# Ledger of designs, part 29: VH-VL binders against GTPase-activating protein rrc-1 (rrc-1)

Target 1, 194 residues: GTPase-activating protein rrc-1 (rrc-1), of Caenorhabditis elegans (q20498r280to473)
Amino acid sequence: LELTDLYMRTGKKVPVIVEKCCASIEDQGIVTGIYRQCGIQSNIQRLRAKFDSGAEPDLHEFGQRDIYSVSSLLKQYFRQLPNPLFTYQAYPKLIEAFEKEDSLSEKVESLRFSLETMPEAHYRTAKFLMEHLTRLCKSKSLTDMTSKNLAIVWSPNLFRPPPTLNGADTHLLSGLNVHTAICDFFIENSESLF
Key: E = the ipSAE of ESMFold2; O = the ipSAE of OpenDDE; V2 = 0.75 times the mean of E and O plus 0.25 times the DockQ between their complexes.

## First folded at step 21 (VH-VL; framework fv_refanezumab)

Design k72 (from k65 with heavy chain D103E; at its last look DockQ between E and O 0.06; V2 from the best seeds 0.00; counts 0 for: pae E 5.7 > 2, placed apart)
Fold by OpenDDE, look of step 21:
Structure k72 (fold): chain C 194 residues (1-194), chain A 121 residues (1-121), chain B 112 residues (1-112)
Amino acid sequence: as target 1 above (194 residues)
Amino acid sequence: QVQLVQSGSELKKPGASVKVSCKASGYTFTDYYMNWVRQAPGQGLEWMGEIDTNTGKPNYADDFTGRFVFSLDTSVSTAYLQISSLKAEDTAVYYCARDDFYELGYYFDYWGQGTLVTVSS
Amino acid sequence: DIVMTQSPDSLAVSLGERATINCKSSQSVLYESNNKNYLAWYQQKPGQPPKLLIYWASTRESGVPDRFSGSGSGTDFTLTISSLQAEDVAVYYCQQYYNWITFGQGTKLEIK
C-alpha cells in the first residue's frame, strides 16, 4: 500500500507501524548491531500481518524477546513500499542537489526544498525516520552504529532509481554510493533539513 | 486441562463445501494462534496456515490460498476451516493445533483429534 | 521456503536398541541473537494426532520419557531414542518454525 493511500485511509501522516517500531527500538533496541542484525522471518511476517490487518501489536512485550525482528520489520516495510520513501519523483532532485558544489548551508537549503516537494505522507514519514535514526546515533557507544553504518543499512530500503527509458544511466547512478552518502547526510543534518 | 475438540468426519462430493470446527477449552483462546495442518492418507503433515485469534486475521501457506478459509467464533472459543469447491485430492485428515506467539515458538503443544474429510463421487 | 528432509524414510530397530532419526533443513534455523534452534520433533501413532516430543531442538516436552533426546544445530538435527520400547513404534516428524512452518516428510520407526 502506498504511503499516500495509507494516509488518506487512516489520517495518519506517519504509519502506525513506523511509529510503533521506532518507539520500541528506542526503548529496547539500544543494543549492539541494531538494524544490522537480522530478525526471524516468521516473527517478521506475523508482525507485519498484524499491522496490515489494522492491529497494533504490543511491541514492548515482543521487543523484550526479539527486538531484531522489530528492526527487520521496519526495514522491510520501507523496502516494500511501491513508491520508495524518497519518491521516484523527488529522486533526481535529491541527487542533483546533493552533487552540487555548494556550501553546507546551500546544500541543506537545496535538499530541504527538494524534500518538501514530496507528498505529505512521504515527507512526514521521512522526517520521522531520520529523526529517529539521529537519536539512535547518540547511543553509538552502546550499539556500535554510527550515522554512516545506519546509512549503509538503510539507504537500500529508502532509495530506488526511477524507471527511465535509458536504463543504463539509472544503473550507473544506482551503482554509486551516492544513496548511502545522501542518507548519511540526512541523518547528520536532520534538524536542519526537516 | 487444555483440549481441542474437532467436528466429526465428513463425506462430500466434488464441488461441494465443508466446514470443520475446532473448539478450544481449558485455556484462554485468544492467547494462542490456531493453526491448521493437513494430512492426506498415508502422507506427511502439511501446514496450511494460521489465524490470529485476537484479530481473526488468517495467514495461509502458498498451497492453501483461494478455496481455504480460516475463521473464528471467539464467543465459543472455536476456530473453523472451510474448504470450497472440494476435489478428490482434498481427501485428508485436518488437524487444528495451537501455538504461542510471545512466550513460545511456533511449535504445536496441543492438537485436535483430527477430522477426516473424504471427497468422493 | 525452508525444506526439511528426514533420513531415513523408514527404519527397523530391535527392542532396547538405539534409534536415530536425522533431519536436515535447507537453511539454517539457528537464530544467532538467542542461540536457539527453531526446530521441533513430533511422534504420530496410527489414528492419532501428532504429539510434541522436542522443541528448541533439544528441550523435551513435559511428560516425554527421557529416552527421547534431540540434538543438532543450524541445519542438521537428530532425534535419538536411547532404548527403543514397543510403544515407540510410530512416524516421527521434524518441523522448523524459523520461516513460517514446514515439516519433514516423516520417518517410520518399526520394531525389528
Scores: ipSAE 0.871, ipTM 0.939, lowest interface PAE 0.5, mean pLDDT 95
Fold by ESMFold2, look of step 21:
Structure k72 (fold): chain C 194 residues (1-194), chain A 121 residues (1-121), chain B 112 residues (1-112)
Amino acid sequence: as target 1 above (194 residues)
Amino acid sequence: QVQLVQSGSELKKPGASVKVSCKASGYTFTDYYMNWVRQAPGQGLEWMGEIDTNTGKPNYADDFTGRFVFSLDTSVSTAYLQISSLKAEDTAVYYCARDDFYELGYYFDYWGQGTLVTVSS
Amino acid sequence: DIVMTQSPDSLAVSLGERATINCKSSQSVLYESNNKNYLAWYQQKPGQPPKLLIYWASTRESGVPDRFSGSGSGTDFTLTISSLQAEDVAVYYCQQYYNWITFGQGTKLEIK
């Protein structure tokens, strides 16, 4: 289900699964390699099946035994959004803003403008997630996860180039690690951007 | 039919090591956590910890972080408890017990028959 | 760790009468989000491993006779045997699974 559709149906600015997973990880997931280390595949599959059925399972038991299954599920949720968190529509503008501006203040301003063009559900969920990741960076001595480490594992789940059409659209920035760089910038500057 | 079959009793001297086995059958071994529970003679039950049968990563109870090692051989659906530097106080029956992650609860529906380890010189 | 305290340490009950065993946790084992009490009861007969009787405080395991029931919430729990039979002579343990696992010290039940 698309984020905008979920918001229209529920009135909730951030999906409940995102809120619950982030809360569980901040409470139980200050552990080595959070978001980098994968959970047990059978646990992830069971969690996913429960959410797909509409049950929305309690994360207490999962987080106690295998917090990595909670973090893996959250990444999977974003990876599987029909329109990615940072939308197909905003993608070219965000990349351009990040690469074009030389000063920090101009880069922040241009990115803020582009972020504010996203649908409300995407904007609010992005704010929630980035602030979550920024808070996790405060515990890097316990998790071994810097903002760069988090950006490496998160960026593939948050940015997706628009689908290629017969018009030969290209991913000129593919393989240049730009998704990681912009994600790292978002984590480091979330207070200024949102 | 679910079964957990443990290795036979052991007589050991202080300072030796012992390795207790727990062979599972009748279910998919990697779908369940394996737990170890100690019961000294005439005493109650004491949870020692668990091992994730999919990854081999153990979680030990605080009193069991040191001389106690959990391990697996998934090719024969078997969990192991190794105790090093045995002390007289390690004399106990050691049980393996499974819990089903998919039931979303940490209670043990099947137990091994127990293995008596006696430490005496 | 959550400490589980059972009472009494032992009791004797006449055949056909009601037996009640209490278990108290040092912290609540009720998870309010799902409204479940993370509490199980086990029966252990001499020379045998423990046998699961009750989980989620009040749910009977398959094959457990109806005379066994569990009740309580939060920190205070009871196991009740409504009409004691000879085969019910055993040690009974409560177990919390809210924060890892701890067992009560056990309650020995005998026929009077």
Scores: ipSAE 0.066, ipTM 0.598, lowest interface PAE 5.7, mean pLDDT 87
ESMFold2 (binder alone), look of step 21: mean pLDDT 94; pTM 0.955

Design k73 (from k65 with light chain E32S N34H; at its last look DockQ between E and O 0.70; V2 from the best seeds 0.59)
Fold by OpenDDE, look of step 21:
Structure k73 (fold): chain C 194 residues (1-194), chain A 121 residues (1-121), chain B 112 residues (1-112)
Amino acid sequence: as target 1 above (194 residues)
Amino acid sequence: QVQLVQSGSELKKPGASVKVSCKASGYTFTDYYMNWVRQAPGQGLEWMGEIDTNTGKPNYADDFTGRFVFSLDTSVSTAYLQISSLKAEDTAVYYCARDDFYDLGYYFDYWGQGTLVTVSS
Amino acid sequence: DIVMTQSPDSLAVSLGERATINCKSSQSVLYSSHNKNYLAWYQQKPGQPPKLLIYWASTRESGVPDRFSGSGSGTDFTLTISSLQAEDVAVYYCQQYYNWITFGQGTKLEIK
């Protein structure tokens, strides 16, 4: 289901599954390798089914036993969006803004503008997720997850080239995928960007 | 004591429908998922899927989509399996079995006695 | 899908002797975070539903005789009956619950 459609149906700018998973992780997921370690597929699938049915499962039950299944569920949710969190429409604008601007201030301004062109549900959800990841970075001493590590894990779930773009037009920056670099930038500058 | 009691044997013709019931007792019905397992004559066990007893949401195994429907009547702690457009290959014993979501282990500690469904012309 | 393969398909063991049934998964069912293997064993006698014997690969279900034991980790598991009794004649199944649920094809155990 599209984020925008979900927003229209529920009136929630940020999906309940995103809010609940992030809250659970912030509460019980300050552990080594959060978002990097895999959860149990059976648990992930069952939790997803509950959310898809409109239920709000108590993730504290999982948090005390298997927080990695919750983190995997959250990544899976974004990966399976028909239109990525950072939309196909905003994708070229984001890439251009990130590559063309030299100064930090100009880059932030250009990216902010591009982000604001996204539908409300996508923008709010992106803001929510980036702020969540920024908070997690503050606990890197406990999780061993830096903004870069989080960006590496998350960027494949949040960015996809539009179908109109040739797959050969993969952008690399200093040996890193441009998506990872942009995601890292979003996490490090979330307060200024959103 | 925990018990799962299923409905009796069924004899159906191809194209007909059947509805098997599984009544639970001796525990809180909504604390456990209910699963369905098929066993063709002389064959092994096949997991068909599960149903969330709290929400009524079913999850079907890939081979059991379309003609198979899980449902509940929580007021009588009963789960149902409905099979439509029956085929000869649907001839099997069907079991209900519970698993404990809270233990994060989906093994089956209690089973129904099984319901034989025979599909014959 | 995780495929479970048991071996042998059938075996005959003398009374009082050890019976060993193997189960192999196509991928690991070990969850490192819990240090648990998502693997169960069942016994099924003719005309009866399966009965849970072992879960978490090595934990014996309540009421199950201590001659039954489960071992193994990752992709290779074993059910052992230390001293076969007459009432142990049955078909045995392994089951993974790491990714959905799948069963082994079963192993028929008879008395030699």
Scores: ipSAE 0.430, ipTM 0.784, lowest interface PAE 1.1, mean pLDDT 92
Fold by ESMFold2, look of step 21:
Structure k73 (fold): chain C 194 residues (1-194), chain A 121 residues (1-121), chain B 112 residues (1-112)
Amino acid sequence: as target 1 above (194 residues)
Amino acid sequence: QVQLVQSGSELKKPGASVKVSCKASGYTFTDYYMNWVRQAPGQGLEWMGEIDTNTGKPNYADDFTGRFVFSLDTSVSTAYLQISSLKAEDTAVYYCARDDFYDLGYYFDYWGQGTLVTVSS
Amino acid sequence: DIVMTQSPDSLAVSLGERATINCKSSQSVLYSSHNKNYLAWYQQKPGQPPKLLIYWASTRESGVPDRFSGSGSGTDFTLTISSLQAEDVAVYYCQQYYNWITFGQGTKLEIK
């Protein structure tokens, strides 16, 4: 289910699974390698199924035993979105704004404009997630996860180039470097971008 | 005291259906997943899958998709296994067994006594 | 799927002697983040359901005699009965729960 469709169905601009997982991570997930270390596949699948069914799992109890499955679930949720968080539609504009603008202030302005063209559910969820990751960076001494480290593990789940781009194999290799860089920039500058 | 009580043995012809019950008592039924485990005569244990007693959502092991259906009646704390289009090779003892979702350990501390299903022409 | 292979398939041990049953997984069942091995052992006597003996590879279930112990890590695990008693005649199964659930094929333990 696309984020805009979920918003229309529920009236919530940020999905419940995103809100609950982020809260759980901020409460119990200030641990070494959060988002880098993988959880257990069966734990992740059971937890996802509970959220998909509208059940109310106790993430405090779950997270006490396996917080890395909570963080893995959240990454998986974004990876599986039909339209990625930063959308196929905004992707070319975001990449161009990031690569073309050399001045920090112009880069922020251009990116902010492009971000605001995204559907409301995508914009609000992106704001929520980036602010979450920015807050986690304040705990890097405990997590060993800098903004760059978070961008490395998060960018594959947030950006997908449109399938219509020419030279898909070559573009994918070059796009991977850009995805990490722009994600890192979003985490470092979330306050001014959103 | 925790108890899982299964329905009695069944003798069926090929092509028939059977429904095995597993009634739970002595604990909060919806806090635990219910699992089904098959043991053919003289053979080992095979995990058939699980059902989430809170949501009713089943998850079947690869070899058990199709003719095997898990279901619940939570009002009487009972799980069911239904097998359709029975074949001679379905002859086995079928066990129910529970695991605690929040322990995140998928080991089975309590088992039903088993239900022998015999399929013969 | 993680395949669990027990050895031997059958063994006979004299009363009072040590019995050793091995279990090998096709993939590691150690969750290194939590330093836990997702491995359990069961005992099944004739005409009875399986009974949990050991979980997390080495933790004894309540009511299980101290002569039963589990050891090993990663892919290689051992169930040891330090002094075999007559009531220990059974089939023993290992089970992984690292990625869903699979059982070993079982090891039949008999008195010599």
Scores: ipSAE 0.687, ipTM 0.876, lowest interface PAE 1.2, mean pLDDT 91
ESMFold2 (binder alone), look of step 21: mean pLDDT 93; pTM 0.954

Design k74 (from k65 with heavy chain T53P; at its last look DockQ between E and O 0.63; V2 from the best seeds 0.74)
Fold by OpenDDE, look of step 21:
Structure k74 (fold): chain C 194 residues (1-194), chain A 121 residues (1-121), chain B 112 residues (1-112)
Amino acid sequence: as target 1 above (194 residues)
Amino acid sequence: QVQLVQSGSELKKPGASVKVSCKASGYTFTDYYMNWVRQAPGQGLEWMGEIDPNTGKPNYADDFTGRFVFSLDTSVSTAYLQISSLKAEDTAVYYCARDDFYDLGYYFDYWGQGTLVTVSS
Amino acid sequence: DIVMTQSPDSLAVSLGERATINCKSSQSVLYESNNKNYLAWYQQKPGQPPKLLIYWASTRESGVPDRFSGSGSGTDFTLTISSLQAEDVAVYYCQQYYNWITFGQGTKLEIK
């Protein structure tokens, strides 16, 4: 289901599954390798089914037993969006803004503008997720997850080239995936960008 | 003591429908997922799917979508399996079995006695 | 889907002797975070539902005789009956619950 359609259906600008998973992870997921360590599919599948049915499972109790399945559920949710969190429409604008601007202030301004062109549901959900990841970075001493590490894990779940740009235009920068660099930038500058 | 008691054997013609019941007792019905397992004559066990006792939402295995419907009546602690448009290949014993959601182990500690459904012209 | 393959399909063992049944999963069913194997064993006698014997690969269900034991990790598992009794004649199934649920094809155990 599209984020925008979900918003229209539920009135929630941020999906309940995103809010609940992030809250659970902030509470119980301050552990080594959070978002890098994989959960088990059976738990992820059962949890996903509950949320898809409109239920709000108690992730507090669940997280005490298997927090990595909660983090995997969250990644899976974004990966399976028909239109990525950072939309196909905003994708070229984000890439251009990130590559063309030299100064930090100009880059932030340009990216902010590009982000604001996204549908409300996507913008709000992106803001929520980036702020969550920024908070999580504060606990890197416990999780061993830096902004860069989180960006490496998350960028494949949040960015996809539009079908029209698929092929030779992969936008690789010096062996580093541009998506990872942008995601890292978003995590490090979330307060200024959103 | 925990018990799962299923409805009796059924003899149906092709194209008909059947509804098998599984009544649970001896435990809190809403604390455990109910599962359905099929076993054709002389064959192995096939997991058909599960149903959430709190929401009533079923999750079907890939081979058991469409004609198979899981449902619950929590007021009488009973799970149901309905099969529509019955085929000869649906001839089997159908079991209900619970799994423990609390320990996140999806093994089946209690089973119904099974219900034989025979589909014959 | 994770495919479970048992071996052998059937075996005959003398009374008092050891019976060994193997189960292999197409993918690992070991969860590294808790170091648990999502694998169970069942016994099914004619005309009866399956009975849980082992869960988490090696934990014996309450009431199950000590002669039954489960071992293995990752993709290779074994059910062992240390001293076969007459009442142990049955079909045995392994089951994974790491990714949904699938059963092995079963192993028929008879007395030689």
Scores: ipSAE 0.883, ipTM 0.947, lowest interface PAE 0.5, mean pLDDT 95
Fold by ESMFold2, look of step 21:
Parts: C-alpha cells; sequence; structure tokens
Structure k74 (fold): chain C 194 residues (1-194), chain A 121 residues (1-121), chain B 112 residues (1-112)
C-alpha cells in the first residue's frame, strides 16, 4: 500500500507501524549495531501481519526479546513501499540539488524546496524518520552506529531511482554511493532540512 | 489448568469435507497463536500452519495453502480446521497446539488430544 | 526450509542405562543477537499427543525429570536420558523454530 493511500484511509500522516517501531527502538534499541544487525524472518513476518491487520502488539515486551526484528521490520516496510519514501518524482530534484557545487546553506535551501514538493504523507514520514535517526546518532558510543553507518544500512530502503535512470548513473555510483551520501547528509542536517 | 479439547474422530469418504474443533481453556486465548500439526499413521509430525487469534489471520505452510482452512471463534475460545475435497492421504491425526507470541519461541507447551480423520475409498 | 535429521531412527537401551539421540539441522539455529539456539525436543508416547521436554536447546520444561537433558549448539544437538526408565519408551522429535517450524523424523526408543 502507497503512503498517500494509507493516509487517505487512516487520516494519519505517519504510519502507525513507523511511529510504533521508532518509539520502541528509542526505548529499547540503544544497543550495539541497531539497524545493522538483522532480525529473524518469522518474527518479522508475524509482527508485520499484526500491523497490517490493525492489531496493537506490545512492542515493549516484544523488543525485550528481539529488538533487531523490530528494526528489521521498519527497514522492510520502507523497502517494500511502491513509491519509495523519497518518491520517484522527487528523486531527480533531490540528487541534482545534492550534487550542485554550492555552499552548505545553498545546498540545504535547495534540498528543502525539493523535499517540500513531496506529497504530505511522504514529507511527514520522512521528517519523522530522519529526526529519529538524528536522535539515534547521539548514542553512537552505545550503538556503534554513526550517521554514516546508519546511512549505509538505510539508504537502500529509502531511495529508488526511476526505472529510466537506472544504469545511467553508473558513473556517479563508482567509488561513491550517492544514496548513502545524501542519506547521511539528511541525518546530519535534519533540523535545517525539515 | 491449560487445556485444549478437540472434537471426536471422523470417518469420511473421498470428496467430503470435515471440520475439526479445538476448544481452549485455562488461559487468555488471544495471547497465544494456535497451530495445527498433522501426523499420518506411523509417520512423524508436520506443521500445517498457524492462526493469530487477535487478528483472525491464518498463515499456512506451503503444502497446506489450498484445501485447508483455519478459522476461530474468540467468543468461545475455539479454533477450527476445515479440510475440503478429502483424499485418502488426508487420513491422519490432527493436533492443535499453542505457542506464546511474546516468548518468541515457536515451541508448543500444550497440545490437544488429537482428532483422527479417516478417509476411506 | 531448515531440514532436521535425527539419528538413529530407532534404538534399544537397557533399563538404567544412558540413551542418546542426535539431531542435526541443515543450517545453524543459533541466533547471534540473543545467543539462543532455537531448538526443542518432544516426547510422544503411544496414543498421546507430543509432550514438550526441552526448549532453547537445553532448558527443561517444568515437570520434566532431571534425567532428561539437552545439549549442543548451532547445527548439532543431543537429547540425553541419563538413566532410562520404563515410562521413557516413546518416539522423540527435535524441532527447530529459527525459521518457521520443522520437525525431525523422530527416533523410537525401546527397552532392550
Amino acid sequence: as target 1 above (194 residues)
Amino acid sequence: QVQLVQSGSELKKPGASVKVSCKASGYTFTDYYMNWVRQAPGQGLEWMGEIDPNTGKPNYADDFTGRFVFSLDTSVSTAYLQISSLKAEDTAVYYCARDDFYDLGYYFDYWGQGTLVTVSS
Amino acid sequence: DIVMTQSPDSLAVSLGERATINCKSSQSVLYESNNKNYLAWYQQKPGQPPKLLIYWASTRESGVPDRFSGSGSGTDFTLTISSLQAEDVAVYYCQQYYNWITFGQGTKLEIK
């Protein structure tokens, strides 16, 4: 299900699964390698099914036993969106704004404008997630997860180039992962961008 | 204390349908997944799948995605297994068994007594 | 699927003697994140449903006699009955729950 369709159905700009998982991870997930270490497939599938059916699992109790399945579920949710969090439509503008040879303040302003073109559900959910990841970076001594480490594991789940741009950006992906770089930038600058 | 009581044995002809019940008592029905396990005569145990009593959503093992339907009635703490278009190879004992969702261990601490379904051609 | 292979298929042991039953999984069932082995053992006596003996590879279920013990890690597991009693005649199954659920084929234990 598309984020905008879910918003229309529920009236919530940020999906319940995203809100609940982020809260659980901030409560119990300040642990080594959060988002880097993988959960168990059957635990993830059961938990996803409960959220898809509108149930309200106790993530405090669940997370005490397997917080890495909570973090894996959240990544899977974003990976499986039909239109990625940073939409196909905004993708070219975001990449262009990020790659311009600008001052920091000009880059932030250009990215802000591009982010604001996204549908409300995508914008609000992106704001929520990036602020969550920024807060987690304050605990890197406990998690061993810097903003760059988080960007490495998160960017594949958040950005998907439109089909006509795949392969065409092979040069830009050589030696540098632009998706990781822009994700890292979003995490480090979320207060200015959103 | 905890008890899972299944319906009685069934003798059926090929092509018929059967519905096995499993009534739970002594615990909060909605806190535990209900599982179905098949054991053909002289053979081992085969997990058929599960049903979540909170959502009513079943999850079937690959070999059981067709003629087998899990359901439940939470008002009477009862799970059901329905098998349609019965075949001779469906002859088996069918068990219900529970696991604790929040323990995150999919092992079965309590089992029903089993229901023998015999399909004779 | 994770295939569970038990050995032997059948064994006979004298009363008071030690019985051992082996179970191998086709892949590791140890979850590094919590250091638990996702492995259980069941006993099934004739005409009865299976009864849980051991979970997390080595934890005895409440009410299970001390003579039953589980050991092993990763892919190799053992159920041990330290002094066989007459009531221990049964078929024993291992079960993994690391990736959904798979049972071993069972091991029939008899008195010699």
Scores: ipSAE 0.674, ipTM 0.868, lowest interface PAE 1.4, mean pLDDT 91
ESMFold2 (binder alone), look of step 21: mean pLDDT 93; pTM 0.952

## First folded at step 22 (VH-VL; framework fv_refanezumab)

Design k75 (from k65 with heavy chain G105A; at its last look DockQ between E and O 0.60; V2 from the best seeds 0.66)
Fold by ESMFold2, look of step 22:
Structure k75 (fold): chain C 194 residues (1-194), chain A 121 residues (1-121), chain B 112 residues (1-112)
Amino acid sequence: as target 1 above (194 residues)
Amino acid sequence: QVQLVQSGSELKKPGASVKVSCKASGYTFTDYYMNWVRQAPGQGLEWMGEIDTNTGKPNYADDFTGRFVFSLDTSVSTAYLQISSLKAEDTAVYYCARDDFYDLAYYFDYWGQGTLVTVSS
Amino acid sequence: DIVMTQSPDSLAVSLGERATINCKSSQSVLYESNNKNYLAWYQQKPGQPPKLLIYWASTRESGVPDRFSGSGSGTDFTLTISSLQAEDVAVYYCQQYYNWITFGQGTKLEIK
């Protein structure tokens, strides 16, 4: 289910699964390698099924047993969105604005403009997630996860170039460093961008 | 105290259907997953899948999609296994077994007594 | 799938002697994040459902006699019955629950 469709159905701008997983991780997930270490696949699948059915599992109790499955679930949720968090539609402009060689203030303004073109559910969820990751960076001495480390593990889940009939987008083939770099930039600059 | 009581043995012909019941008592039914495990004559144990007793949503092991359907009646704390289009190779003892979602420990502390389903022409 | 292989398929042990059953998984069932081995052992007596003996590789279920013990880590596990009793005649199964559920093929234990 697309983020916009979920918003229309529920009235919530940020999905419950995103809110609850981020809260759980800020509560119990300030641990070594959060978002880098993988959880147990059967735990992840059961948790996902509960959220998909509209149940609200107790993530405090779950996270006491396996917090890395909570963080893995959250990454998987974004990876599986039909339209990625930063949308196919905004992707080219976000990449162009980021790669343009101009001043920091001009780059921030261009990126902010492009971000604001996204549907409300995407914008609000991106803001929520980036602010979550920014807060986590303040605990890097406990987690061993810098903004760059978080960007490495998060960017594949957040950015996809639009598919083409002729094959892979050429930006995708050369753009792995760009996705990490723009994600790191978003984490480091979330207050000014959102 | 905790008890899982299954329905009696069944003798069926190929192509028929069967519905096995598993009635739970002595615990909060909706706090546990119900699992189904098959044991063909003289063979080992094979996990068929589970059903979330809180949501009613099943999850089938790869070899058990299609003809096998898990269902519930939570008002009487009962899980069901229905097998359609029965084949001779479906002859087995079928067990129900529970596990606790929040323990994140998929071992089975209580089992039903088993239901023998025999499929022969 | 994580394949569970038991050895031997069958053994006969004299009353009062030690019985040892091995279980090997095709990949590790140790979850390093909590340092637990996701491995259980069951006893199935003739005409009965399986009964849980051991979970987390070495923790005895309530009511299971002290003569039953589990050991091992990662991929190699052992169920030991230190002094075999007549009532211990059964088939024994190991089970992993690290990624879903698979059982070993079973080990039949008989009295010499």
Scores: ipSAE 0.696, ipTM 0.879, lowest interface PAE 1.2, mean pLDDT 91
Fold by OpenDDE, look of step 22:
Structure k75 (fold): chain C 194 residues (1-194), chain A 121 residues (1-121), chain B 112 residues (1-112)
Amino acid sequence: as target 1 above (194 residues)
Amino acid sequence: QVQLVQSGSELKKPGASVKVSCKASGYTFTDYYMNWVRQAPGQGLEWMGEIDTNTGKPNYADDFTGRFVFSLDTSVSTAYLQISSLKAEDTAVYYCARDDFYDLAYYFDYWGQGTLVTVSS
Amino acid sequence: DIVMTQSPDSLAVSLGERATINCKSSQSVLYESNNKNYLAWYQQKPGQPPKLLIYWASTRESGVPDRFSGSGSGTDFTLTISSLQAEDVAVYYCQQYYNWITFGQGTKLEIK
């Protein structure tokens, strides 16, 4: 289900699954390798089914909390969006803004503008997720997950080249691909960007 | 004590439909997932899928989509399996079995006695 | 899908002797975060539903005789009956519940 369609159906700009998973992770997911370690597929599937049915499952319903299944559920949710969180339409603008602007201030302004062109549901959900990841970075001493580590894990779930764009040119910045670099930038500058 | 009691044996013609019931007692019905397992004559166990007793949401195994429908009547703590457009290959014993998702215990501690469905011309 | 393969398909053991049934999964069913193996064993006698014997690979279900034990981790598991009794004649199944649910093909245990 598209984010926009879900918004139209539920009236919520940020999906309940995203809000609940992020809240759960902030509460109990301050553990080593959060978002890096895989969860249990059966748990992920059952939780997803509940959310898809319109239910708001208690993520504490398991006798032994499995926070890695929750984090995996969240990543999976974004990965499975028909239109990525950072939409196909905004994708070329985001790449261009990130590559062309030299100064931090100009890059922030250009990216901010590009982000605001996205549908409301995508923009709000992106804002919510980036703010969540930014908060999580504050606990890097406990999780061993820096903004860079989180960007490496999350960028494949949040960015996809549009079908019309031939990704012939792989742009790498400092050993990272452009998607990872942009995602890292979003996490580090979320307050200014959103 | 926990009991799962299934409906009696069925004899059907090809193309017909059958609905098997599984009545639970001795526990809170909505605290456990209900599963269905098929066993053809002389064959092994095959998991068909599960149903969330709280939401009514079914999850079907890949081989059991389309003609197979899980449903509930929570007022009588009963789960149902409906098979439409029956084929000879559907001849089997069908079991209901519960699992405890709260304990991540997706194994089956209690089973129904099984319902034989025979499909023959 | 995780495929469960039991070995042997059939086994004949003398009364009082050890019976060993193996189960292999195509993928690991060990969850490293909680160090649990999502693997169960069942016993099914003719005309009866399966009966749970072992869960979490090595935990014996209440009421199950001590002669039954489960071992293994990751992809290789074993059900052992230390001293076969006449009432142990049955088909035994392993089951993973790490990714949905799949059963082994079963092992028929008979008395030699």
Scores: ipSAE 0.657, ipTM 0.855, lowest interface PAE 0.7, mean pLDDT 93
ESMFold2 (binder alone), look of step 22: mean pLDDT 94; pTM 0.959

